VH-VL binders against RNA-free ribonuclease P. Designs and how they scored, part 43

Target 1, 238 residues: RNA-free ribonuclease P, of Hyperthermus butylicus (a2bn08)
Amino acid sequence: MAEARLQRLLRVYVLDTSALTDTRLRSLLGSGSLDEAVRRFAELIASVRIAYGVEVYMPPTVYEEARRFLLSNGVTVQSFEALAAWITIKPPTRHEIRIPASIVRDYVEEVRARLARGLRVAEEHVRRAFEAGGLYAAETASREARREKLGAIIRGLRERYREATRHGMLDSVEDLDAVLLALEVRGVLVSNDEGVRRFAEALGVISIDPPKFISVLQGLLRHSKTGGVAREEAHSTS
Key: E = the ipSAE of ESMFold2; O = the ipSAE of OpenDDE; V2 = 0.75 times the mean of E and O plus 0.25 times the DockQ between their complexes.

## First folded at step 21 (VH-VL; framework fv_traxivitug)

Design o1 (from i2 with light chain E28D; at its last look DockQ between E and O 0.85; V2 from the best seeds 0.00; counts 0 for: pae E 3.0 > 2)
Fold by OpenDDE, look of step 21:
Structure o1 (fold): chain C 238 residues (1-238), chain A 120 residues (1-120), chain B 107 residues (1-107)
Amino acid sequence: as target 1 above (238 residues)
Amino acid sequence: QVQLVESGGTLVQPGGSLRLSCAASGFTFSRYWMTWVRQAPGKGLEWVANINQDGDEKYYVDSVRGRFTISRDNAKNSLFLQMNSLRPEDTAVYFCARGLPEYDYWFDYWGQGTLVTVSS
Amino acid sequence: QSVLTQPPSVSVAPGKTARITCGGNKIDYYSVHWYQQKPGQAPILVVYDDYNRPSGIPERFSGSNSGNTATLTISRVEAGDEADYYCQVWDSSSDHVFGGGTKVTVL
C-alpha cells in the first residue's frame, strides 16, 4: 500500500494558478514567449502522459483563472486549448472532504491577526494623509502636486495592506480548491505560493514548485530515452 | 515629566533566567503601548517586544519568541520582561520605551537602560 | 522583510549640514522615525512620521522620505550633535525595524 501510494504520488499532480503563471516557465521551457511556453508545456504533459501515465488535474476555478490570465497575456486560444486537452478538470468533492478542526482554528487565528495588522497599516496611512494635507495645502501646493502625493499614499496603502493581509497565506478559494483536490486525488500540489504550500503541508499534502515540476517531467522523458537505448543495445548483443 | 527607569540587569549564565522591570511615571501608563528595545555592546538598536495598553496584545522579535515574555502592571505603572533560556547573544542593554496611546509607531520616551550580560 | 540601510559614519564640520540616509525598498511607503543616541545615554526621538519634530527638538533637525531613501538632515551642526542616529519603521511582518545606525562625527 505504501509503495502504491508512492507510485501514485509520482504520477498525479494538481496545478494551482501559479503553476501556469510562474514567470520562470518561459526560461524553463526554453521559450521566447508565454504562448510558446504554454505550447511546450502542453507537449511536455502530453509526452509524460503517454509514456508514464502521468495525470495532471486542475479545479474548474483554477482553470478559469488561468485561462483568463493566459489569454490576457498573449496566449492564443489554440495554445491554451492544446494545454487544456491534457489536463483533467475536476472539482474537489468539498462536501466529503474533512478538514481537521485544529487547522481551521489556526487559520481563523491567522486571519484575525492579519486583519488586525491590516487595520494598523490603514491607520498609519490615514495619519500620513492627514499630515500631508497640511504640507500640501491648497494655498501652497498645486492641484497636481496634491494629487500626486495622495496617489502615492494610496499606492503605498494598497501594497502594504495586501502584504499584511494576504501575503504568505491561503487567500483565495481557487487555491483552496487546488489543495483540496490534491488531498482528494492523493496527488502532488504544484504551487509557488508559500501560504498555499504551508496549508497543504498541514493537511499532509505534498507540494512542489513549478520549476521542480517541470524538472521532474523533463527528467522522466530523459530517462525513457536512455532506457530505450540500453534495451536496444541489450537485444542486439544477445 | 515622563520618566522610565529600568532595573534587573545582571550577570547570568547561559540557560539562566532574568526578569527586567521598568518603572514609569509622569504619564497615564495604562493608555500607552510599551516596548523593550535592546542594544548589544557596540551594536545598534533591536526591537525585542511590545505590549498594548490592556496587555492582550503582545509581539516579539523572532529570536526571543518562546523564551521571553512581556507583561505589564498598570496599577503599579510597571513594565516587565521575563527572560528565560538566556543566550550569550542576548547580552545587551535593555531599554524600555513608550509608544503611543493608539499604537506604537514610534517611541517618544526611553529609559536609560539596564545591562544584561549572559556569560559562562 | 524590511531592511533599513544606513551609512556607518558621517563626518561634518561645525556649522555645516549633515545628511544621514536610510535606505529601503519603497521606504516612502513607510513612516520613518529617527533617534539620536549619545554614548551611554538613552535614545531620543528627533523626527517622527518622516518630517515632524517633537517638542524641544531644534529646527535644525529635519526629515524627508522619498523613493527608496529617507534622510535626516542636521543643519548648522554643533559639537553637541555628535551621536549615533537610527532610523526606524513599523512593518506588518517584521514589526519595528531599526537601521544599523550612523555615527556622526563633528570635526
Scores: ipSAE 0.555, ipTM 0.818, lowest interface PAE 0.9, mean pLDDT 92
Fold by ESMFold2, look of step 21:
Structure o1 (fold): chain C 238 residues (1-238), chain A 120 residues (1-120), chain B 107 residues (1-107)
Amino acid sequence: as target 1 above (238 residues)
Amino acid sequence: QVQLVESGGTLVQPGGSLRLSCAASGFTFSRYWMTWVRQAPGKGLEWVANINQDGDEKYYVDSVRGRFTISRDNAKNSLFLQMNSLRPEDTAVYFCARGLPEYDYWFDYWGQGTLVTVSS
Amino acid sequence: QSVLTQPPSVSVAPGKTARITCGGNKIDYYSVHWYQQKPGQAPILVVYDDYNRPSGIPERFSGSNSGNTATLTISRVEAGDEADYYCQVWDSSSDHVFGGGTKVTVL
């Protein structure tokens, strides 16, 4: 491994929305509220920026998504702005970034397969609804029973359709922007979304989950405060 | 009367190849999804592969993907399974089964099966 | 979760009722189908889409599917019902899944 490449992997990070919304962040930052966790996150990022020059990036699309989520969940504007002050908000240079054609081809084929399986899920549930209607057709079944049966079929359709078409798939422009930015700046992507991480890794982008990211930053600060030395002293002979 | 007749099962060495055929009659073959299901001796049923009406959608169980190819010839009312790089765990009776015109959620007619044995 | 769990065997006296279960997480989100297979023979479909019988299958065969369990019920069991029985679903990730089979013995 090149020394400069390893040093950059320790110093440059790109956050997707999950890096700020992961429910484990409150516990990892020892916070009783999300607002307090955001403030402590800002302090952590600021501290590693000052001590080690660690750079943290976020695309504007992810920034807007994260802002909406955090403000809706009790984070004050002051706390969010304190965090944003230490994050570089930068759009990926989309018109200059190149992606191997094989990656695009594989993605298109995966989408096609998922759409086909989603259609089969829908067809199965249409058939189930038709058969259920036949069972109630000569009916004395109540309106409540019919409505409840239809509701169960629709809930099953929604769950299985989502699993067939979207589970484990990169399916948002915000997440794509995070991956593209990480590629562009040669940084580590921070995400808890397996589909996002799979896509990033196919492009050669290293990814870690948010708990690991927090642990890495906290570890850097502990080494900074101790000066990086810990040794049982061996003294010279008499 | 719907009939499905499999053929081509025999003893082959590991790493060898074999092509199974299924002759269909008594229905409009080209309107139905078709399927191969196998059963190892003394074991249960395992789905292997399916193919849609026109042959442009093909799906395989993971253990055979890349080694087996399902195909059909609608002019000859025939379904095929090309099996390459055969392994001892592929030893089974292979059944041809009929799905439905739009999908293959259940199998209403089955052939008698043809035995494939993979052993040195 | 694409595993369907069936008991390996059930025994039933002639004229009594056999119940064969097929367990799976949220199996009532799936259409469950059942097959009968006698030794040396191809399977035959006895119940499809949870509750329906193909033409020619006696009304003694019935099915249900609720919660995490689908059940094939054979009432007034006859000696000719002695066979292996398999449940099956279609799943979007693993395609067709069969249960391990249940051997019904008529004593």
Scores: ipSAE 0.322, ipTM 0.715, lowest interface PAE 3.0, mean pLDDT 87
ESMFold2 (binder alone), look of step 21: mean pLDDT 94; pTM 0.954

Design o2 (from i2 with light chain N52D; at its last look DockQ between E and O 0.77; V2 from the best seeds 0.00; counts 0 for: pae E 2.03 > 2)
Fold by ESMFold2, look of step 21:
Structure o2 (fold): chain C 238 residues (1-238), chain A 120 residues (1-120), chain B 107 residues (1-107)
Amino acid sequence: as target 1 above (238 residues)
Amino acid sequence: QVQLVESGGTLVQPGGSLRLSCAASGFTFSRYWMTWVRQAPGKGLEWVANINQDGDEKYYVDSVRGRFTISRDNAKNSLFLQMNSLRPEDTAVYFCARGLPEYDYWFDYWGQGTLVTVSS
Amino acid sequence: QSVLTQPPSVSVAPGKTARITCGGNKIEYYSVHWYQQKPGQAPILVVYDDYDRPSGIPERFSGSNSGNTATLTISRVEAGDEADYYCQVWDSSSDHVFGGGTKVTVL
């Protein structure tokens, strides 16, 4: 298992949705638009596939999520399809993947703790709304003031509930599929999501963020494309 | 009349252990979340640990996690704090405080505290 | 919400109003509770859920919470109100958080 993992650390990657939606993608690929960045990303993946046999995977659930996001943000169908042509779309074999029981147990305990904290936030906000009702009674406050206060309470509930239950935790099936696929193919997970990466690393899956991924691929191409010639040119111009 | 009485605070050497007790009366002890709060000399209040009614949920401030253990004996109306690997920074008055039956949102009754001093 | 900021001290003349602030990022999203502590004594809960008073606490103690600031207000201050005052919230990450305390001096 160790030998297989070492072999794949250099040549096998699995993308989650954040690998395609990271806001730093355009600047890292030297692009003025998201559509151009996607085309350059496609060229980058194609080039490292041809030169080094680098394999890039994505589960179908992540593929659909990324497709919806990119097309709704000005990426043409042609550019997206050019990228997808170099990515292997493969569902994780969820029924055959083995996960240590202790990892599952720890995850269940964390979910229970988060649900309990979420309930505590909700109960707090029920009391906050009740108290606000006493202070903002119709005869002492305008309708607009009551609506503003209620809106603030609801925003607080939503923000604190998310912090208590979801922040920094793996909480979607799309992200789970990316982790499971990375485990299955013994690849490096590419994600900027803290919860996704933490869960992956608990399973022994190596993860990197999207800027690092781009830098690694660009570095590989500099060596394959500009080996002896690039070194000689850079040295001679100094 | 709700009453909470702490005991067990004394001088202990660094690295030592100490067990604090809190005797409760005047209410149905087993219905309430219970809490330890400490106050270093000349400093503010710091929450230390809490425990639910049955003793199956326990929470700790990071600085004491793994060293302190909160527990309760509902038959004896008693709350405990086992303190191990004590440090000079644990020097404080330790208060026993009552939460609510559902959760310990606030602390409506407090004991007078027991002083723990950790020093050579 | 990991830190609650209180001024170290507040001075007020007898019969006047003292206002003790508790600062926190979006503290309006939290229920704030207030405790009075006299030297050498245990704290006493004086306000809970931002606005409510326990039985036996005079109506001249009141609270408010808006934006990034919760405030304990003591109207018609008496010499017996001289004490340290602490705000407290529950936070899902930090659990119970107390402010640093405000010493109220009645002059």
Scores: ipSAE 0.483, ipTM 0.798, lowest interface PAE 2.0, mean pLDDT 88
Fold by OpenDDE, look of step 21:
Structure o2 (fold): chain C 238 residues (1-238), chain A 120 residues (1-120), chain B 107 residues (1-107)
Amino acid sequence: as target 1 above (238 residues)
Amino acid sequence: QVQLVESGGTLVQPGGSLRLSCAASGFTFSRYWMTWVRQAPGKGLEWVANINQDGDEKYYVDSVRGRFTISRDNAKNSLFLQMNSLRPEDTAVYFCARGLPEYDYWFDYWGQGTLVTVSS
Amino acid sequence: QSVLTQPPSVSVAPGKTARITCGGNKIEYYSVHWYQQKPGQAPILVVYDDYDRPSGIPERFSGSNSGNTATLTISRVEAGDEADYYCQVWDSSSDHVFGGGTKVTVL
């Protein structure tokens, strides 16, 4: 049962958005462009599907996000469709999936803590803006200088606020859907987001990062080539 | 005049416990965030823990989490640091410092510190 | 996690200007604070919010923060300025973070 379970885990994968947008994928797939990387990825998934019955899933929410991202970053519709042809789009059955109350509690606590920290970030920037107003008074500073300073403060606020409230935690419904789908299909979640992976782990979902995923798939194909040669050699000697 | 006076630092064995105290005077203690900062011999400053006005918010550096507890008694104008499961790397001068009334971004007043030595 | 990098030492002649740098990734997005510590003494806040000075701190002490570097400037350095100087920021993930400290020696 353990071996069968392991075998199943190695055959079923659920992709979040980061699985397709990871910057390392180009190098791993030996591609010069994102478009080419997507095409190669499609071929890879096709190959392992045919050879080993590997199933790759994606929630509709992740699919739409990935589609938007890839097409806006130079991936052709044809390349994207080539990839999509080998991915099963399936929503998680949300109303049937049970999440332990302890996990929900911990998540609420984390969110509350993050919100509090976000507020402190905002307060700091309000204070900074207030002080800057004195240094960049209309009488002494140009409009351009004031605008630039304000812009810098706002950019800082956005970045630090995001870091405080979102970084390192499950922060999107798309990612949640990916985790839930992985749970439902008893698959391996592919994600490079540590917050998502931690949440998955809490639910007992196995996760790997996109490079590992690619490595696993490539490894499967390499093994099939070597096994075929060994079988042909064994048949020729009998 | 704002004054902070630390006490309680002594020699202790690894695994031992120690409680530090900071006596505050010259200001409305209950209005301020308070913090502990430590400095190992010949090393730099390291933030340890801080506590808000009411004591309902407490934060710790990772290396002391679960071992140290910061607390305060506003009626006695006192800040405390309970240190359990002490390690040699906890050896340092421990400073109490005053934060700010509404927020805790910097420390405007510091005590002279108390030396904690953890050694077998 | 925010890391603040300071030079371990700065030497300056009396009457000259000392500059102590505090490096950090996008440190301009933070409010930087500076402390002076003399041997065997408590730290003293000398600059807060990048450039503000507490009451009683001489105008010779000034601060700036831009890009990836905050700087404490001590003009007309005196023998009494010999000390360790620490930069500090508050970060949402790491709370209070100090630089490694810079020893200023007056030659």
Scores: ipSAE 0.524, ipTM 0.799, lowest interface PAE 1.0, mean pLDDT 92
ESMFold2 (binder alone), look of step 21: mean pLDDT 94; pTM 0.955

Design o3 (from i2 with heavy chain D104E; at its last look DockQ between E and O 0.82; V2 from the best seeds 0.00; counts 0 for: pae E 2.3 > 2)
Fold by OpenDDE, look of step 21:
Structure o3 (fold): chain C 238 residues (1-238), chain A 120 residues (1-120), chain B 107 residues (1-107)
Amino acid sequence: as target 1 above (238 residues)
Amino acid sequence: QVQLVESGGTLVQPGGSLRLSCAASGFTFSRYWMTWVRQAPGKGLEWVANINQDGDEKYYVDSVRGRFTISRDNAKNSLFLQMNSLRPEDTAVYFCARGLPEYEYWFDYWGQGTLVTVSS
Amino acid sequence: QSVLTQPPSVSVAPGKTARITCGGNKIEYYSVHWYQQKPGQAPILVVYDDYNRPSGIPERFSGSNSGNTATLTISRVEAGDEADYYCQVWDSSSDHVFGGGTKVTVL
């Protein structure tokens, strides 16, 4: 009964953007290009839908983001459309979905803490820039040296600020839509973002990473082939 | 002259508790972030905890979270570290150090440290 | 989590220059601070914000930070410079991180 329940839970999936853009997918699908990977992924989804009734969902916001990303990274329109044909695009019913106040509170606290850390990162870089201005004064340093130093400070600020404020937390509406949709359809969220998965978990949404998702789908197909052979052998012996 | 003097370090059994103190002088204590850094025998420096000026922000290294509590009394120019559920790996010289007024990015003054030994 | 890597030891002759490295992924994006610690003594800040010297620290001490390596340079090394040296950064996720320390021996 637990296995049957698990199997039922594994029939509905919601994909975030990372489910389609995960760099590991190419290797898992045995593809040499992202375009080929997308085509193979489409075939895989088609196969499991036909064989097992697996449903794959995506919010419109995620769909648009994924589309933009894939097409800009060498995926053909044909390949993308082949994949999209097997994905149900559905927005979550946001106005009907209830989120516990405790989750909202915790999220606000996390955001506040992250913002504070971001500010400290910025302050550090302002100080660095100020001090560097003395060392890299126009009279003592070349234009190139000054540019390089400034560039390093700016790049560092961007990277560290992003890490402080966004890394490891739910930081986009697209990801939120994916979590909400998963909650609504009682599906499994497919994501490689730990922040998204943590938020999903807080809401009671089951999540798996893209490699696990592929593994599950491939496993389903393998089992169907072995079961069919056993049925054919049983019919031939009777 | 800025001075930091740690006290309270002693031998304690595993699972025991200990409270360290740091007495500060020579500066406006309430304006500065304060920190605890420890050094195991023959090992390097490890940050333990820090506290902001008014004590409403506290941060801990993961290994001590839930077991150690940093606090301060600005009226007494004192920094404290309450250590509970002590483990042998907590054995170290514990230093108090002064951070910056705005935020603690580095430590400009250190105490001489106090030795905490956790041993059965 | 930011990891800072230092060589365990550096040997230098009196009057020569010692260089102590602190390696870290994209360490140039951090402000690196350096401490000197002699046996049985408290650490002393010798460089802050990559290259600044606190008051009272000799000009022989200098710092640089580029790429994946920060360096503390001690010129005209004296016997009194024999000590352990630690690099340190502040990180938003890990708070304060120290290198493993480098023992400088004056030969």
Scores: ipSAE 0.485, ipTM 0.792, lowest interface PAE 0.8, mean pLDDT 91
Fold by ESMFold2, look of step 21:
Structure o3 (fold): chain C 238 residues (1-238), chain A 120 residues (1-120), chain B 107 residues (1-107)
Amino acid sequence: as target 1 above (238 residues)
Amino acid sequence: QVQLVESGGTLVQPGGSLRLSCAASGFTFSRYWMTWVRQAPGKGLEWVANINQDGDEKYYVDSVRGRFTISRDNAKNSLFLQMNSLRPEDTAVYFCARGLPEYEYWFDYWGQGTLVTVSS
Amino acid sequence: QSVLTQPPSVSVAPGKTARITCGGNKIEYYSVHWYQQKPGQAPILVVYDDYNRPSGIPERFSGSNSGNTATLTISRVEAGDEADYYCQVWDSSSDHVFGGGTKVTVL
């Protein structure tokens, strides 16, 4: 039903790992450390859950990835557990989820195109190495100079290969689980990863970035305080 | 002698269609990636599309994707550009250019170009 | 590499050296190619793979590529070198990218 779908878009969210690792979150939460930001995020999620019934979901795979990242980057176990208490950890029901064949076909075609572009980057760098061999021949250059030039070529190959094949693409099972869960619960996906968001939107899943997510939640709490004050004043005058 | 000769450029109204041809000679056409590059009057060069040796890989600049189709006929040593839903912004001299036998990184031979004008 | 930045023009006296720059983020990771185009003519390739010359191109044309800048250098400039010059790379996302062009004026 159209109205039920709209209400889920307002109150149901699914987080991918980027929703917790986006560096802009510390600034938006007014925090000097990642640990403080996690605690404030937990308080924000708790407050909107209590006031408006806002549900925040995360697949177990994303949960474990986020946990490893946060604990490795100075977040205390206490702060992480405070956040986790307000997030519903649920695996997508993968056996029952239907994905249009055209979406899968388009994904396969994109993978093929990216592999082809990666090969072209590799061939370019073979030519660069061949030309460098003529410029830095062993009889005219030091071993150190030759090693440094080869290192630069390999770095260029690696950077450009990753850009050609991995940038802007859904390429992990954790991210797929987040999209599938958002599809299943008819929730809004929270992610700053363009490939994840593109894939989700192709399936009809609405997505927003983490700063927008924070802004929406903060706006809800601001509205509830204003409404509560107005109702209290009306009650006290009557 | 490598030669590339474009043809088919003419005046076309917006929304119209046009097919450009490029006749190749002096080299083994089927071994090379081929490319269309355009140049609007008084402006710089813009890559438009390329196609690999057997025609199963085709790439387009974003502004023409879905409207233009590059193709080739290796038996006739010919490259083509089918242009649909033409816009005034597509007005340019269109050059046929030869890439490399393995992959297309630079263009060592160019035709003289054919002028396409899209105007009411 | 979605954009390659070239100066719009360069003026050089005959017999002197012209240097035409092509700016791009980490362009040193790319093979840069250069084309000469005279009015009403097709471009011709003058440098490929940063510093190689096709057959028939005088040794006065040379190229370099380091950091964020590739440079086409024309030594002992002649009146016949007056033309527009374009740099170009292949990029996996944008495919072939040309610079905006530099008009070399010999005066």
Scores: ipSAE 0.454, ipTM 0.773, lowest interface PAE 2.3, mean pLDDT 88
ESMFold2 (binder alone), look of step 21: mean pLDDT 93; pTM 0.947

